# VH-VL binders against C2 domain-containing protein 3 (C2CD3), part 16

Target 1, 169 residues: C2 domain-containing protein 3 (C2CD3), of Homo sapiens (Human) (q4ac94r1171to1339)
Amino acid sequence: SSGLLDVGLRYRRSPRTAEGVLAARTVSISVQIIRACGLQAAAKALAEREPALQFSATVGVNASVTTHLSFLPQGEQRRTHPVACSFCPEFSHHVEFTCNLVTQHCSGEACFLAELLEFAEVIFAVYHENTKSASDIISIESCKEYLLGVVKVPTKELLIKRSGITGWY
Short names: E, the ipSAE of ESMFold2; O, the ipSAE of OpenDDE; V2, 0.75 times the mean of E and O plus 0.25 times the DockQ between their complexes.

## First folded at step 6 (VH-VL)

Design m24 (from d06 with heavy chain A33Y V99T K100R G103K S104G G105F R106L Y107S W108P L112Y, light chain S29R; framework fv_romlusevimab)
Fold by ESMFold2-Fast, scan of step 6:
Structure m24 (fold): chain C 169 residues (1-169), chain A 123 residues (1-123), chain B 108 residues (1-108)
Amino acid sequence: as target 1 above (169 residues)
Amino acid sequence: QVQLVQSGSELKKPGASVKVSCKASGYTFTSYYMNWVRQAPGQGLEWMGWINTNTGNPTYAQGFTGRFVFSLDTSVSTASLQISSLKAEDTAVYYCARTRYYKGFLSPYFDYWGQGTTVTVSS
Amino acid sequence: SYVLTQPPSVSVAPGKTARITCGGNNIGRKSVHWYQQKPGQAPVLVIYYDSDRPSGIPERFSGSNSGNTATLTISGVEAGDEADYYCQVWDSSSDHVVFGGGTKLTVL
């Protein structure tokens, strides 16, 4: 009731397949984005920051969500497709991040994934995607995105709880 | 169950220093900014500023720089306000209150408040 | 700096409707939050984002915001509604919280 985004996080061992032999040193972190809700507040704040958008608080937003693991490079982000005209969009989105069990710190020391997860977080950025078009012109300008909100979920419980982390955040 | 519990009342002489504490429980401390709001006797609410609980960076409203310091002890989910060189006009009730905020995304509002700490400065 | 203007006091008879205004330049383009403060107590959020009610706040409390005026409306006023009421906005240009001066609601 108080959270913005309904998500699920799970720590999963890479599937046992013929490829599992080659992926012996990796695991997957599963991320589910079920829905967002209560985006009226974020939409009002966006309209206040970007008055040129001129959208009504009663219409809805075209929302998409970007997922980022705090210990991975920015280029490893994933994004949902936009859900149009809603303050409670349903994404039903699932992605997996393949992570090495052991990585090397810049100091030259080995760092285990479990150590990274103790202090890391999953960052969800919620965007409004706006397309500007003139009513009587068939020319379409490129779509521009505007940030609605950010949700951070700590990963420290991920290895401890087999069922993973789920709920509104 | 979200709670913000503040330290007890203080009676101080002019020129002394005081530290007011606000202990948070029932939520992820670093997911919310902590604000300080002052209310002088018989007067309205005055926003003093806030501190980013994730970075430790404070922002002070005009009139609350220099003698006022916001700090954190994240190991015990506690925010503190220190006032140095106390003056009679610092006599007020000091409240801590949390806001959810990411710059440009949400307009902050105070959903939970501490009970207030009365600071009286008299000779 | 952005300024919010509230009447210092409003009087209303029990069972009638009280309206408390909050004036600000183009305040209808900002989100307004409202707090109730009873004597000796901390403020309590009663309306957020112009018109939304937190859980536990009775339906008698409602809000609106357009143009240069936001309004907190309390219908069927009860003696227990007697309190100071404050409006609040965020001034994004200065990254500052702005409170109105407060309105004392008297129920007689």
Scores: ipSAE 0.006, ipTM 0.507, lowest interface PAE 12.6, mean pLDDT 80

Design m25 (framework fv_ficlatuzumab)
Fold by ESMFold2-Fast, scan of step 6:
Structure m25 (fold): chain C 169 residues (1-169), chain A 121 residues (1-121), chain B 107 residues (1-107)
Amino acid sequence: as target 1 above (169 residues)
Amino acid sequence: QVQLVQPGAEVKKPGTSVKLSCKASGYTFTSYWMHWVRQAPGQGLEWIGEINPSGGSTNYNQKFQGRATLTVDKSTSTAYMELSSLRSEDTAVYYCARKGYFRSYWAFDYWGQGTLLTVSS
Amino acid sequence: DIVMTQSPDSLAMSLGERVTLNCKASQSVSSYVSWYQQKPGQSPKLLIYGASTRATGVPDRFSGSGSATDFTLTISSVQAEDVADYHCQQYYSYPLTFGQGTKLEIK
């Protein structure tokens, strides 16, 4: 009810890169994940759904968050490092997505980024990462992730708020 | 137990529209994106589009943009794909598939049985 | 869009042989490639995701490798139940695209 994630979003001019002149025609969508809170209910639901996990829902979860812009493919998603044993993990995580001001449609038609942002959203998926312990060596085969929740933040307000969007979602 | 249930077959005339269903059970319907993929007889798989059941956000393969419309009914945990202006080339098996989230990756972890759509006069 | 090309189109192997199926992307897809097994009259089944991670319940004789543009699915010792079409898919960029499939048969 009060929101799961404390996030910040900004629409910013991307700095020029040495790789190409086209970088001058890009913008940065800046995403900050400050913290998650209130994960107790999700943790209890997970423990009931996955009894084999053998974890205590009273201790906390090993939470990580993926960030995905709805108009970008999964290959461009970003992930936080897991924060161990907490129901209110602090991530203090900042990422930037460099986006072209004009995108190419499959048919070769151009589309302005502002038009995409009118209907797009930033999707945050919060996971519990189950390892043998928080200090153990992590391998893909010994580490499973379990969805705790999904938060979606519309991007249309980014175009009208220069200071960005911040708050609980 | 995750299940995606689709009807077996549909027969339609050219120029008409069809609305195919995919009923999900065994998981929280709004937590996973639903995708639609078709396969013409003897051919490979072709991605049509995806929908987020929570917000209704969609992404389409441009080949189907304007002809395909993806929707959901959260109360029945059912996803729908409407395809208009049907042609004989649309004859194919149409699958719904759930996008599973695996750490830094995703994949179609569960598939429906498919609906065979036959478009003939 | 990204074109996924599978080779060979079909392959006939003897039981117990090592099988290698190839999938090439027209541009880099990093590790965002999945492999699916499809038996006649059935829906596809996930085998591998993230180029090399085996899905739950998939036998350990199946393995995936590769990155960027070149990907391989290997069956270390082919069994009769492995007769199927195998499809690779990239999920790096929209539209999502599949290869044309490789048909695996037993001699």
Scores: ipSAE 0.005, ipTM 0.538, lowest interface PAE 11.6, mean pLDDT 80

Design n01 (from b02 with heavy chain D31S Y57N D101S; framework fv_libivirumab)
Fold by ESMFold2-Fast, scan of step 6:
Structure n01 (fold): chain C 169 residues (1-169), chain A 121 residues (1-121), chain B 112 residues (1-112)
Amino acid sequence: as target 1 above (169 residues)
Amino acid sequence: QVQLVESGGGVVRPGRSLRLSCAASGFTFSSYGINWVRQAPGKGLEWVAIISYDGSNKYYRDSVKGRFTISRDDSKNTLYLQMNSLRTEDTAVYYCARGYSFLTGYYFDYWGLGTTVTVSS
Amino acid sequence: DIVMTQSPLSLSVTPGEPASISCRSSQSLLYSNGYNYLDWYLQKPGHSPQLLIYLGSYRASGVPDRFSGSGSGTEYTLKISRVEAEDVGVYYCMQGTHWPYTFGQGTKLEIK
C-alpha cells in the first residue's frame, strides 16, 4: 500500500489538568498537509477519463487539497493554494479547526466532540485545477477542478496519541 | 455496544485489602477517563476516584486518599482500584463509570452493574 | 468541597402530569467557557445510574424530549413534562467543576 498525502493531525490545546479541560472553550484540531507524491498515476487516470487533459498530465498537475472534518458542514471546509505543474507538490499548509466542546451531530443531536471524533474522519480531496484562458472576452467557465484522489484519516487516535497522527495516507 | 463489568468485591474485615477490576468493551478504552463511584446501602452516590485517558491525572476523595490506588491496563481494557486499610464506612456497591477524557467535559455516560464490598467486624 | 442540595427529596406524581426537581450548588458551576458543569442522572430501582442531562441542558442520547434541564450558576432545574411509569427512580444532580465530584442527596420519584 502506498500513500498519496503526507499529513499531520494534532491537538493544539491538549489540556494538562482537569482545570485546563474546564477552561477550554473549544478544542483545536491542527491539520498539516506537507506534500503529495506519486500523482503521475492519478493524472494518467484522469486524462483517460478526460481526454482533453492528456497534454497537461505529461507536464504535471495544478494540485490543491481540501480538508473536511466528516462531522462538520462543507462550509467549514479548507483548501490549499494550488501548486502548479508538479506531480509531487509541496504544500506546507497548516490550518486549524476550532470546534466547540459540545457540538451538534449532523442529525441535529447535541454531542460531545470526543463522541464524534471516535467515529469521524478527516477527508482530504486532491484536485487538479485547470484554468481556461480568457482572451478579450470573459468566460463564465474560467476555472474547473478535477478529482485526482481521496484520502481518509480516522480521528479516533487523536484522542489518545500525544504527538498526534503523522504519515503517508 | 459499550459495556463495563466490575468484579473483585467481597466481604472482608477492617484493615484488609481488596482489588476491584472493571473490564471494558465496545469502545476505545484508551480514549476515555474512568471513574469509581460508590453507593452505601440505602444511601446516595459518592464519587471515589478518577484516572484520565492517558493515566497522567489521578484524583481521589480525601477519605480514601493514601489508601486507594486507581490504575489502568489499556492492553487489557481493564481499570483497577486497589483498596488498602479498608474501613466499615467503605462498605458500598462500587461502580465504574466512563466519562472523563480531555474532550468529555466531566459527565458519566456509561456505568457498570456494580460490585459489592462489605467491610464488617 | 462543592455541596449539592436537591429539593424535594421525594415526590409522587400521577402519570401524564409534570414533575420538577431543583438542585442548588454552594459555588457557581458556570465556567468562563460558557458551560454549566451540572449533570442529571436517574437510578431506576435495582439498576445502575444512567445519564439524562449533561452540561446543564444537553439531553443525552436516547433520552426522551420530555426531559429538560435548565438553570445557570448555582440554581438548576430538571423538568419532566409528562411523567411516565418508566420514570420512577431516584434522580441525582452532580457537579463536574472541581474534584471531588459531588452529588446531590437524590430525589425519589414515585407514581401514585
Scores: ipSAE 0.000, ipTM 0.489, lowest interface PAE 15.3, mean pLDDT 79

Design n02 (from b02 with heavy chain D31R Y57N, light chain W99T; framework fv_libivirumab)
Fold by ESMFold2-Fast, scan of step 6:
Structure n02 (fold): chain C 169 residues (1-169), chain A 121 residues (1-121), chain B 112 residues (1-112)
Amino acid sequence: as target 1 above (169 residues)
Amino acid sequence: QVQLVESGGGVVRPGRSLRLSCAASGFTFSRYGINWVRQAPGKGLEWVAIISYDGSNKYYRDSVKGRFTISRDDSKNTLYLQMNSLRTEDTAVYYCARGYDFLTGYYFDYWGLGTTVTVSS
Amino acid sequence: DIVMTQSPLSLSVTPGEPASISCRSSQSLLYSNGYNYLDWYLQKPGHSPQLLIYLGSYRASGVPDRFSGSGSGTEYTLKISRVEAEDVGVYYCMQGTHTPYTFGQGTKLEIK
């Protein structure tokens, strides 16, 4: 949903020399997840689907966020540390994705990063982690995560906008 | 429809300067690296220079280093090649060619029609 | 600089017959990312060059399937399965592994 995550996306260059750029054939895409807000509505919707998950206005959710670039394998997905008991968690999370200038998509064809960024998106998935302390865990089900929401940010503007993409999404 | 149109060629004496332009249309110019490639009369293709999508990376063949400067003006969708201290060996048709890879300018998927530069006494 | 050598320098083909052009590089064009940075371009008489094949074997948009590229490392081949009159021109290979990007000397294809 709109306004769920305060994020920033930037293209970051490798060393400025011809040797560094051409030898590596890679760039970095920087992703920042500063905070989430408005999780009360998402928690209420989740509780309607999972009635056992009743959320107190004073307690909040145990939120974590995964970041997935749509053109990279799921195994390259990153995750924030969980933030307990909050409907407006502060993550202050920063990761970089090293991306090849030429890569292979799922059909086996070679693709250039410029073409991939035209159609790609960064997918943020916000989860509630229902975990208990080690001494209280009596089943594997107590470690299950529940989806609160998904935010998708198009990468089309990354090469056009020098300042990057920043804001609530 | 992707189009690249070169201009600025002409006949000059050795030691003089020319500035070539390449006007781009039909695509988001600021996303692509662009190359200059030349062809002397009756000879083969010779790569001259590349500029990355943001102008941060510029590479030249050795014979033009210090004499030629590649630049771009994304607000005008235009690529430039400033050619100083021209030599008879620089006589060629000059093509601009779009590089699919935004940093390295590799490979050349669209070419302009070319503009002729003649350096003679 | 990487030197690109094409053979033959010229060939004449009867329409409908196959044609083959070779390109050899002075060093491997296989990059650490697993791709061969070799392209093929065609320059028809009086025209600008046009892309046929990129990264060794991938056909550019609009290029007929009678054109195919193969090879790896230092040895590459462009094949035309059945030559047509519109295929006349000069064919160039190019390496994109390192700057300066370098072209082969060209192969002229003519119809008998």
Scores: ipSAE 0.005, ipTM 0.560, lowest interface PAE 11.5, mean pLDDT 82

Design n03 (from b02 with heavy chain D31R Y57N D101T; framework fv_libivirumab)
Fold by ESMFold2-Fast, scan of step 6:
Structure n03 (fold): chain C 169 residues (1-169), chain A 121 residues (1-121), chain B 112 residues (1-112)
Amino acid sequence: as target 1 above (169 residues)
Amino acid sequence: QVQLVESGGGVVRPGRSLRLSCAASGFTFSRYGINWVRQAPGKGLEWVAIISYDGSNKYYRDSVKGRFTISRDDSKNTLYLQMNSLRTEDTAVYYCARGYTFLTGYYFDYWGLGTTVTVSS
Amino acid sequence: DIVMTQSPLSLSVTPGEPASISCRSSQSLLYSNGYNYLDWYLQKPGHSPQLLIYLGSYRASGVPDRFSGSGSGTEYTLKISRVEAEDVGVYYCMQGTHWPYTFGQGTKLEIK
C-alpha cells in the first residue's frame, strides 16, 4: 500500500522557560506517531521466517515503534509502548528531540543543524513484542523482539514547510 | 491447506479403552497447541483437553482427569487422546481443533471432521 | 468454572432479516492486555464447528461482513445484518480466558 505509519514531524524553537526566556541556541524536533496500519503482510512474513514464534497471522501483532534521528547517537532513540494484538495499532505517541543549532560532527568542526537536516532522516523501526505477563499463556521458548519493518522519512522538507511533515510513510 | 482428520472412534463397553488420533497437514504442526472438543448426541460443545505446542503443558476438564491422556508425536504430525475407564457419558463425536498459541487465551481456527465414540452396555 | 449463558436458545428468521444472539459470562473475559477472550462458532447441520468471530469482535478469515461481534466484560452480542439460507445452524460462544474453556448452550438459527 502507500505506507505503514501515520506520522508527523515539526521543527520549532524550544519552548519558553517559566521566566519567559527562550533558549537561543536550541530547537525542538517534534515527532508524532499516530498509528500504523496494514501490518497483515508483515505479520504473515514474520510467521513464516520465525518458526519458533507461536502465532497465527490472523489475530494481529504486539507492535511498538522506535524513533531514531540519523544524526543523533543511537542512545537518544525513543520508543512507544506496545499496542497488543492489532494490525492497525493506534499509538498517539509524541516526543521531542532537543537539538543545538550549532553542533560538532565526528570531524570536530562546527556544523549548523539546518545543514544536518538537509541530508538526515528519521528512522522508524516497527517491532513485534512477545509478552509473558498473561497467566493463560502456554510455555513459549525464545521471547525476543522481532522486526516487522523500517520506515525512513527525509528531514530536508522540515525547514521548508512551516507546518511540518505529515502523512503515511 | 490446513486439515485435521480424526480416527479411532468406535463402539465399546463401559470400563474399556479407546485411543483417538488426529492427523494434521498443511501447517507446521509443532508450532501449535491442539485441543480435543466433544459433542454428545443432540447436545452442545464441550471442551475436553489441550496440549501445548511442545507437549510440556496439558490440561483436562475435571470429568476426564485421570482417565484421559492427551499426547502428540510431532514427527508424525499426529495428536492422540488415550481414553481409559470409559463411561456412558463419554459418548460423543470427538473433534480436534487447532489453538492459537502466542496469545494468553485460545480460540479454535480450524476443526477436524470428528470421530464418533459410543460407550454402551 | 466460567459459565456461559446464551439467549435465545432458538431463533427463526426470514431471509434478509437481521438476527442477534447474546452471550453472558459468569465473570469478566476482559484481560489485562485489553482483549475480550470470547469467540463465536457456527456449526452447520452435519458439519464441524467453524470460527466466526474471535477476541470479541474480530472476524475470522472468509467470514462475510454481515457477521459482527460486540460487547465487553460479561455481555457479548453476535449480529447478522441480513440472514442468508447458508447461515442456518447452531451458534456457540466460548470463553478462552481460563481453563477449562467453556461454551454456551448454543443458539439454533432456522429460516422461516
Scores: ipSAE 0.000, ipTM 0.463, lowest interface PAE 14.7, mean pLDDT 78

Design n06 (from g3 with heavy chain D31R, light chain S32R W99T; framework fv_libivirumab; at its last look DockQ between E and O 0.03; V2 from the best seeds 0.00; counts 0 for: pae E 19.1 > 2, placed apart)
Fold by OpenDDE, look of step 9:
Structure n06 (fold): chain C 169 residues (1-169), chain A 121 residues (1-121), chain B 112 residues (1-112)
Amino acid sequence: as target 1 above (169 residues)
Amino acid sequence: QVQLVESGGGVVRPGRSLRLSCAASGFTFSRYGINWVRQAPGKGLEWVAIISYDGSNKYYRDSVKGRFTISRDDSKNTLYLQMNSLRTEDTAVYYCARGYDFWSGYYFDYWGLGTTVTVSS
Amino acid sequence: DIVMTQSPLSLSVTPGEPASISCRSSQSLLYRNGYNYLDWYLQKPGHSPQLLIYLGSYRASGVPDRFSGSGSGTEYTLKISRVEAEDVGVYYCMQGTHTPYTFGQGTKLEIK
């Protein structure tokens, strides 16, 4: 079976600056990364190609999740803290993306955030960090990051639905 | 690690009351719905009640409605089941089980060791 | 209430042989989100129940890959590819779509 992510997206109309002042021209999109489940299958699948992951595929992966909004610069990507040795890590991570209410199209026309969100997607990627080299005799690298899976979810879908995605690997 | 430890079980006569407790540790208690599931001697599992993570929603099986009350004290990481008007058919091992809410459905990913309730005349 | 029906109610298996348990629900457990909210639990003798499979086909942490869940809608199956002594116990399916959450009758697995 494929893995699943329990995630949420909230639209907050009254964003606050770091100083607690309301921003008039921006909103905050809050993305919550709650849980990732079914990671063993993903790890096992990857271990077929990456022998260094055979041990982790048995005992647990060190998972982290990256989150990116498709209409934001790549530099705005966020990553959860890693959760060690689990096939069902709980992150309870909260990320705030500050978004302009109005941006500019490549054509020069004004584009509202609502329009962007209509066609945008949130990109989630789950990674395993291989930090245990002592148990892996065949591994040539002491620490390496492996992509377990990636999924793109329409923002409009996440705004309507509570949480949860599958089939990301 | 996640732990759930039930207590409060005992032997009581029909019509009496009993209060069960479930002490939770190893996780953020206030973020999870918690369930009571019971098992009569030699019988199968039977869901009894659930309380949502914030305590705002409670649901019961029909046979215990009006008699049992599920509650939680997040400051103590403790789940409770107040059982009133106990009946012989309430005799069972009572488990607390952590609920994993995924979308609108649930599964129980961690269970306690159970506490025994015996209702006999 | 959703009625869960397991079959068989008991089975005796030679170690190393496969085992299969069926679970039928009176209503579809396929939710609008595309997930099947059918779980499998194992209660080993003298122990508390433990989660084996959730959402139809996902193995819980620590569950060996010899366990697999399949099915959709109203028909589900738990399979053990190679039964081991430690697999002895009672297996329960449970629907997690609507309260009251309901379990199957349980399937007692014994070793020959």
Scores: ipSAE 0.045, ipTM 0.692, lowest interface PAE 4.6, mean pLDDT 88
Fold by ESMFold2-Fast, scan of step 6:
Order: C-alpha cells, then sequence, then structure tokens
Structure n06 (fold): chain C 169 residues (1-169), chain A 121 residues (1-121), chain B 112 residues (1-112)
C-alpha cells in the first residue's frame, strides 16, 4: 500500500475571496501536501533500474510533488517547492483550485461539478530530480526527473464530508 | 542550527597566495555542494566556485581558473579555497554558501559571515 | 554568461509603503519542469546575504509574508507589501540556470 504522502483535501462552496458575480458561481478545492516519508525504498528501487542514481539511495532524494485534478487540463497542475537531500521531505504546501459549479462539455451540454467529482480523483506524482551535469559546466539542461510514486485520492467524499479528506496515501 | 564560518583572510601583495577555510556545522556537510561567493568593497556579489558533495566535480568562474583551487575535508566538515597568483581585483569579502543539493547551487540557503582578502601593493 | 539586470538601482520608501524591484535575464530561466531558476537575496548593512525567495516565487524559511516573488522566463519582480525598517539593505537577484551563476548589480532600499 502507498502510505507515501500526508495530504488533505477540502471543498468549499463559498470562496473566501468574493470577486463579484464571477466568484459567486465558483467553488474552491483546497489541496494540502504536508510531507512525504519512506522515500528510501522508492529511491533504492529506482537506483536498481538506473545505476547512475545509486548515490540517491544512500544520500537522499531531491523530491517534488505535482498535483493534478483528473477533470482539469494538465496546464492547471501545481508543483511543490523541491526539498533536497531528504527521505522524509516536509512540503507544508497549500494550493487552491477555483472550479466552476457548471461547466460546458465539448458537445455543448452542461455538466455539474458534483457529477465530475463523483468519478474524479486527485493525482499526486512524486519525483526525484537528478542534478548531475556535464563536466565543464553545471546546467539545468542536464537535469532529469524520475518518477518515484503516484498517489490517487478519489474526490467523491468531498461532496459529503464537511471536514474534507485527510491522511496518509 | 546551520552555521558556516570563514577564516584565513588577510592583506597580501600581488602574486602571493592565501588559503581560506570554511567550517560547517549543524547539517550533514558531506551531502551538499558548497560555493564560494565574493564581494569587492562597495560592489555586488560575484560567484567564484562550487565543489560537489564528494569533491569529484569542481567548477570555477573563468577569471580564477588555474589560480584558485576549491577542496573539502569531510572528516573536518571544512571547505577550502587555495588562492594563488593573487591580483588586486581579487580584493573582496569571501563568503562560503551552501548549494541546493549534492551537485548544484541552484540557490544558496545559508551563508557564512565572510572573511576579508585585500591584495594591495 | 547570463546577464542579470536590476531596476531600479536604488529606491527610498516611507515605512508602510510598498516597494517593487525588477530583474531581467538575458536568457529564459524557465525550465521544462516548470521551475524558474531565479532567486532573491537581501544583504543588510554589515551582514551576509540571506535568501528571501528561491525558484522564482517560493519564500525561504523565516521570511515574512510581506515578501513575494513573481515572474517567468526573462522578467521577474520582488515585491514588499509593507516596507519595515529592518528591510533596509541591498537586494540581489541571481540566476541558477547554469554556471557561472550570476547576480544582478543590486538594488539599494532606504527608508525616508
Amino acid sequence: as target 1 above (169 residues)
Amino acid sequence: QVQLVESGGGVVRPGRSLRLSCAASGFTFSRYGINWVRQAPGKGLEWVAIISYDGSNKYYRDSVKGRFTISRDDSKNTLYLQMNSLRTEDTAVYYCARGYDFWSGYYFDYWGLGTTVTVSS
Amino acid sequence: DIVMTQSPLSLSVTPGEPASISCRSSQSLLYRNGYNYLDWYLQKPGHSPQLLIYLGSYRASGVPDRFSGSGSGTEYTLKISRVEAEDVGVYYCMQGTHTPYTFGQGTKLEIK
């Protein structure tokens, strides 16, 4: 099982920032990523496939997490700040997604947000970034990210739980 | 508590040598690349050199290549900068600064107090 | 080498007023992973530089929320919403895209 990330999700009907009529027709989905733990096992598994990454299994992981709501475009995804040299990074990351209560399907038909949340999920991807560069310069062009793990949290309970969803996933 | 403390600065004539030290504490020194950054009197910051966590990779600004050598001794949690063939334009306060990770200095989260090097005839 | 240009080079603000400092890079600092490799540092008089903002917009530990960083690519801004006396000093931007790492020329912030 993937007790990899300590996260929290919350759905709020009335946004805290009211921006006239436009904001009145939206809701806020808040996502918190508190920490990740147990990354040593994932780093060792990665290093077995990529021998050049053996040092990360011993020294630490340069971790970052992306958050993607399955019903939103990839361009709406968020990313935490990175935490270097750690197997148990603390992110204390909080982001909000502003979503319309009613959206338009490509076919022109309206779709309620509640119907999307019934079948949607929040997708967290945990990455390690290898920063080792060519011998004559250090350059981000030489950096490569590697997937350590994926955590998926269903959104259907956001509609029925007033306190939201929290815990290890 | 992370601390970096530089030493070894002084006043020397052009062509002479100095060795700077940076003593680190409060973190696992052997996990990080460490930088030297300098600042001439009344001027801005200028990056000088970086050494990787294991000492296998060293990078320098062009103006100091062949004259300066960065090194580390992880058993003493200490970083060094050997400065040879010093020039008047090397006059500056020299800071050590912790890099982002094992290899790179994307940002410098902790800085030392600085040690002053004056090259004057 | 990547050239970093700051504007203004100096500014004076009344306590409680906002301040804004710009930084321009000669090349884009945005990478395909979505990070902008631009940091902001503050050097108070007689002190070492300290990290304020890293990777464009992330606030360093212990830095007050009145400081914020924004921008992408080649144009970046550091904002202080309410300047306080302890904010006096010289502000520097730095690019972390590749060596040699390069700093802007600095912006001196004074209270008056």
Scores: ipSAE 0.634, ipTM 0.850, lowest interface PAE 1.2, mean pLDDT 87
Fold by ESMFold2, look of step 7:
Structure n06 (fold): chain C 169 residues (1-169), chain A 121 residues (1-121), chain B 112 residues (1-112)
Amino acid sequence: as target 1 above (169 residues)
Amino acid sequence: QVQLVESGGGVVRPGRSLRLSCAASGFTFSRYGINWVRQAPGKGLEWVAIISYDGSNKYYRDSVKGRFTISRDDSKNTLYLQMNSLRTEDTAVYYCARGYDFWSGYYFDYWGLGTTVTVSS
Amino acid sequence: DIVMTQSPLSLSVTPGEPASISCRSSQSLLYRNGYNYLDWYLQKPGHSPQLLIYLGSYRASGVPDRFSGSGSGTEYTLKISRVEAEDVGVYYCMQGTHTPYTFGQGTKLEIK
C-alpha cells in the first residue's frame, strides 16, 4: 500500500457565551497524528527515480507528516518531528487549530463554520526527509525531502460525530 | 532497550595510545551515525568525533585531528576510537552517543555510561 | 567554532516554581532545510547526559511536557513549567548546525 495514517480529529466549542457582551465564539479542531504504516511501497516507488534512496526503500524512511486545514492559509501548516528508519513510524503528535465562527447573529454562528466543515478536508502529507548530513559540505540531495503520500480526511463527519473521527486513512 | 557500553579506558602516560570500544545493542547499528563526546573532570561536555552510518564520513574536533581515529564494525555492532599520542588534556570520561537522524548522528538520543581515560605522568 | 553561551550558569529554584535557561550562539543555527539544530541535554548528578529537546523545540521520547524549548536563529530558551526534585543537574545546549559541534558551558539547577 502507499501508506495509512492513524489520525484523530475532534472539535470542541463552549455552548455558553458571556451574556450581554459580544464575544467571539471559537472552535478548536484537534488533529492527532498517531502513526503511519505501509510506507514501503511508496519508498520503493520513490527509489526508482532516486537510486541513492535504495537503502531507505528496503530498511526504512525518515518520516515526517505535515497537516493543514483546507480553508486555512498554507502558513498555518504544522509538521511532526521526523521519526527515523521506519515504515511504521509512531508520531504521537497533537496540534490545535483555533477557528472563529463567522456569523450573522440570526441563525447562529456555528452555521457558517458548519458550511466550511461540510466541504473541508484535513490534508496530511507524508515525507521522507534527508535532514542535514554530518559533513561540512551541504549537498542539495542531503537536504531534500521526498513526498511519500498525501492523505485527505473530510471534516464533514465532525458535524455528526461529537466524539470525533479516529482511524486509519 | 537501546544500550551503549564503552570500554577500554585506563591510566596511561602522555604519548601513549588507547583504543576505546562502544558495544551497541537494542537497535539496528548500521542505520545510525555515532559520536564520541568527552567530559574532563569537573568540566562541561565536549564533542570529539562522529562517524556516519555507513562509515563513509568521519569528522573530528580540531584538537584531536591526526591523533584520533573513529571507526565502526557493523558486523560486531561496535564503535571504536583509536587514541594516539595522548596528552594530559585528553583526560576525560568518554561517552558514545547515538544520533537520532538516520543519515546524521548530530543529536544524541542515547548515551553510554562512559569510560574514563586518565593521561598523567 | 560556534560559541554557545548559556545564562544563567547556576539557578536555584523552589520546588513547583518555573525555571528558564537561555542559550545564545555566535552564529545562526538555522540550517538550509529550515531546521535550527539546537539540542538541550540534562546531566543528573552521577549520570550520563540525556536528551531533552532537539531541533530547538521537539521533546525527546519520555520527556515530560513540563519541559519546552523555543527560539530560532541565535537565541534559544529551555523552560521548565514546574520544577521537580528530579530535575536537579546540569543543563547543556548544543549546536549541531556547524562542525565542530559545540556545547554551552552548562547551567546547574538546584532546589532551594
Scores: ipSAE 0.000, ipTM 0.478, lowest interface PAE 17.6, mean pLDDT 79
ESMFold2 (binder alone), look of step 7: mean pLDDT 91; pTM 0.938
OpenDDE, look of step 7: ipSAE 0.015; ipTM 0.603
ESMFold2, look of step 9: ipSAE 0.000; ipTM 0.458
ESMFold2 (binder alone), look of step 9: mean pLDDT 91; pTM 0.942

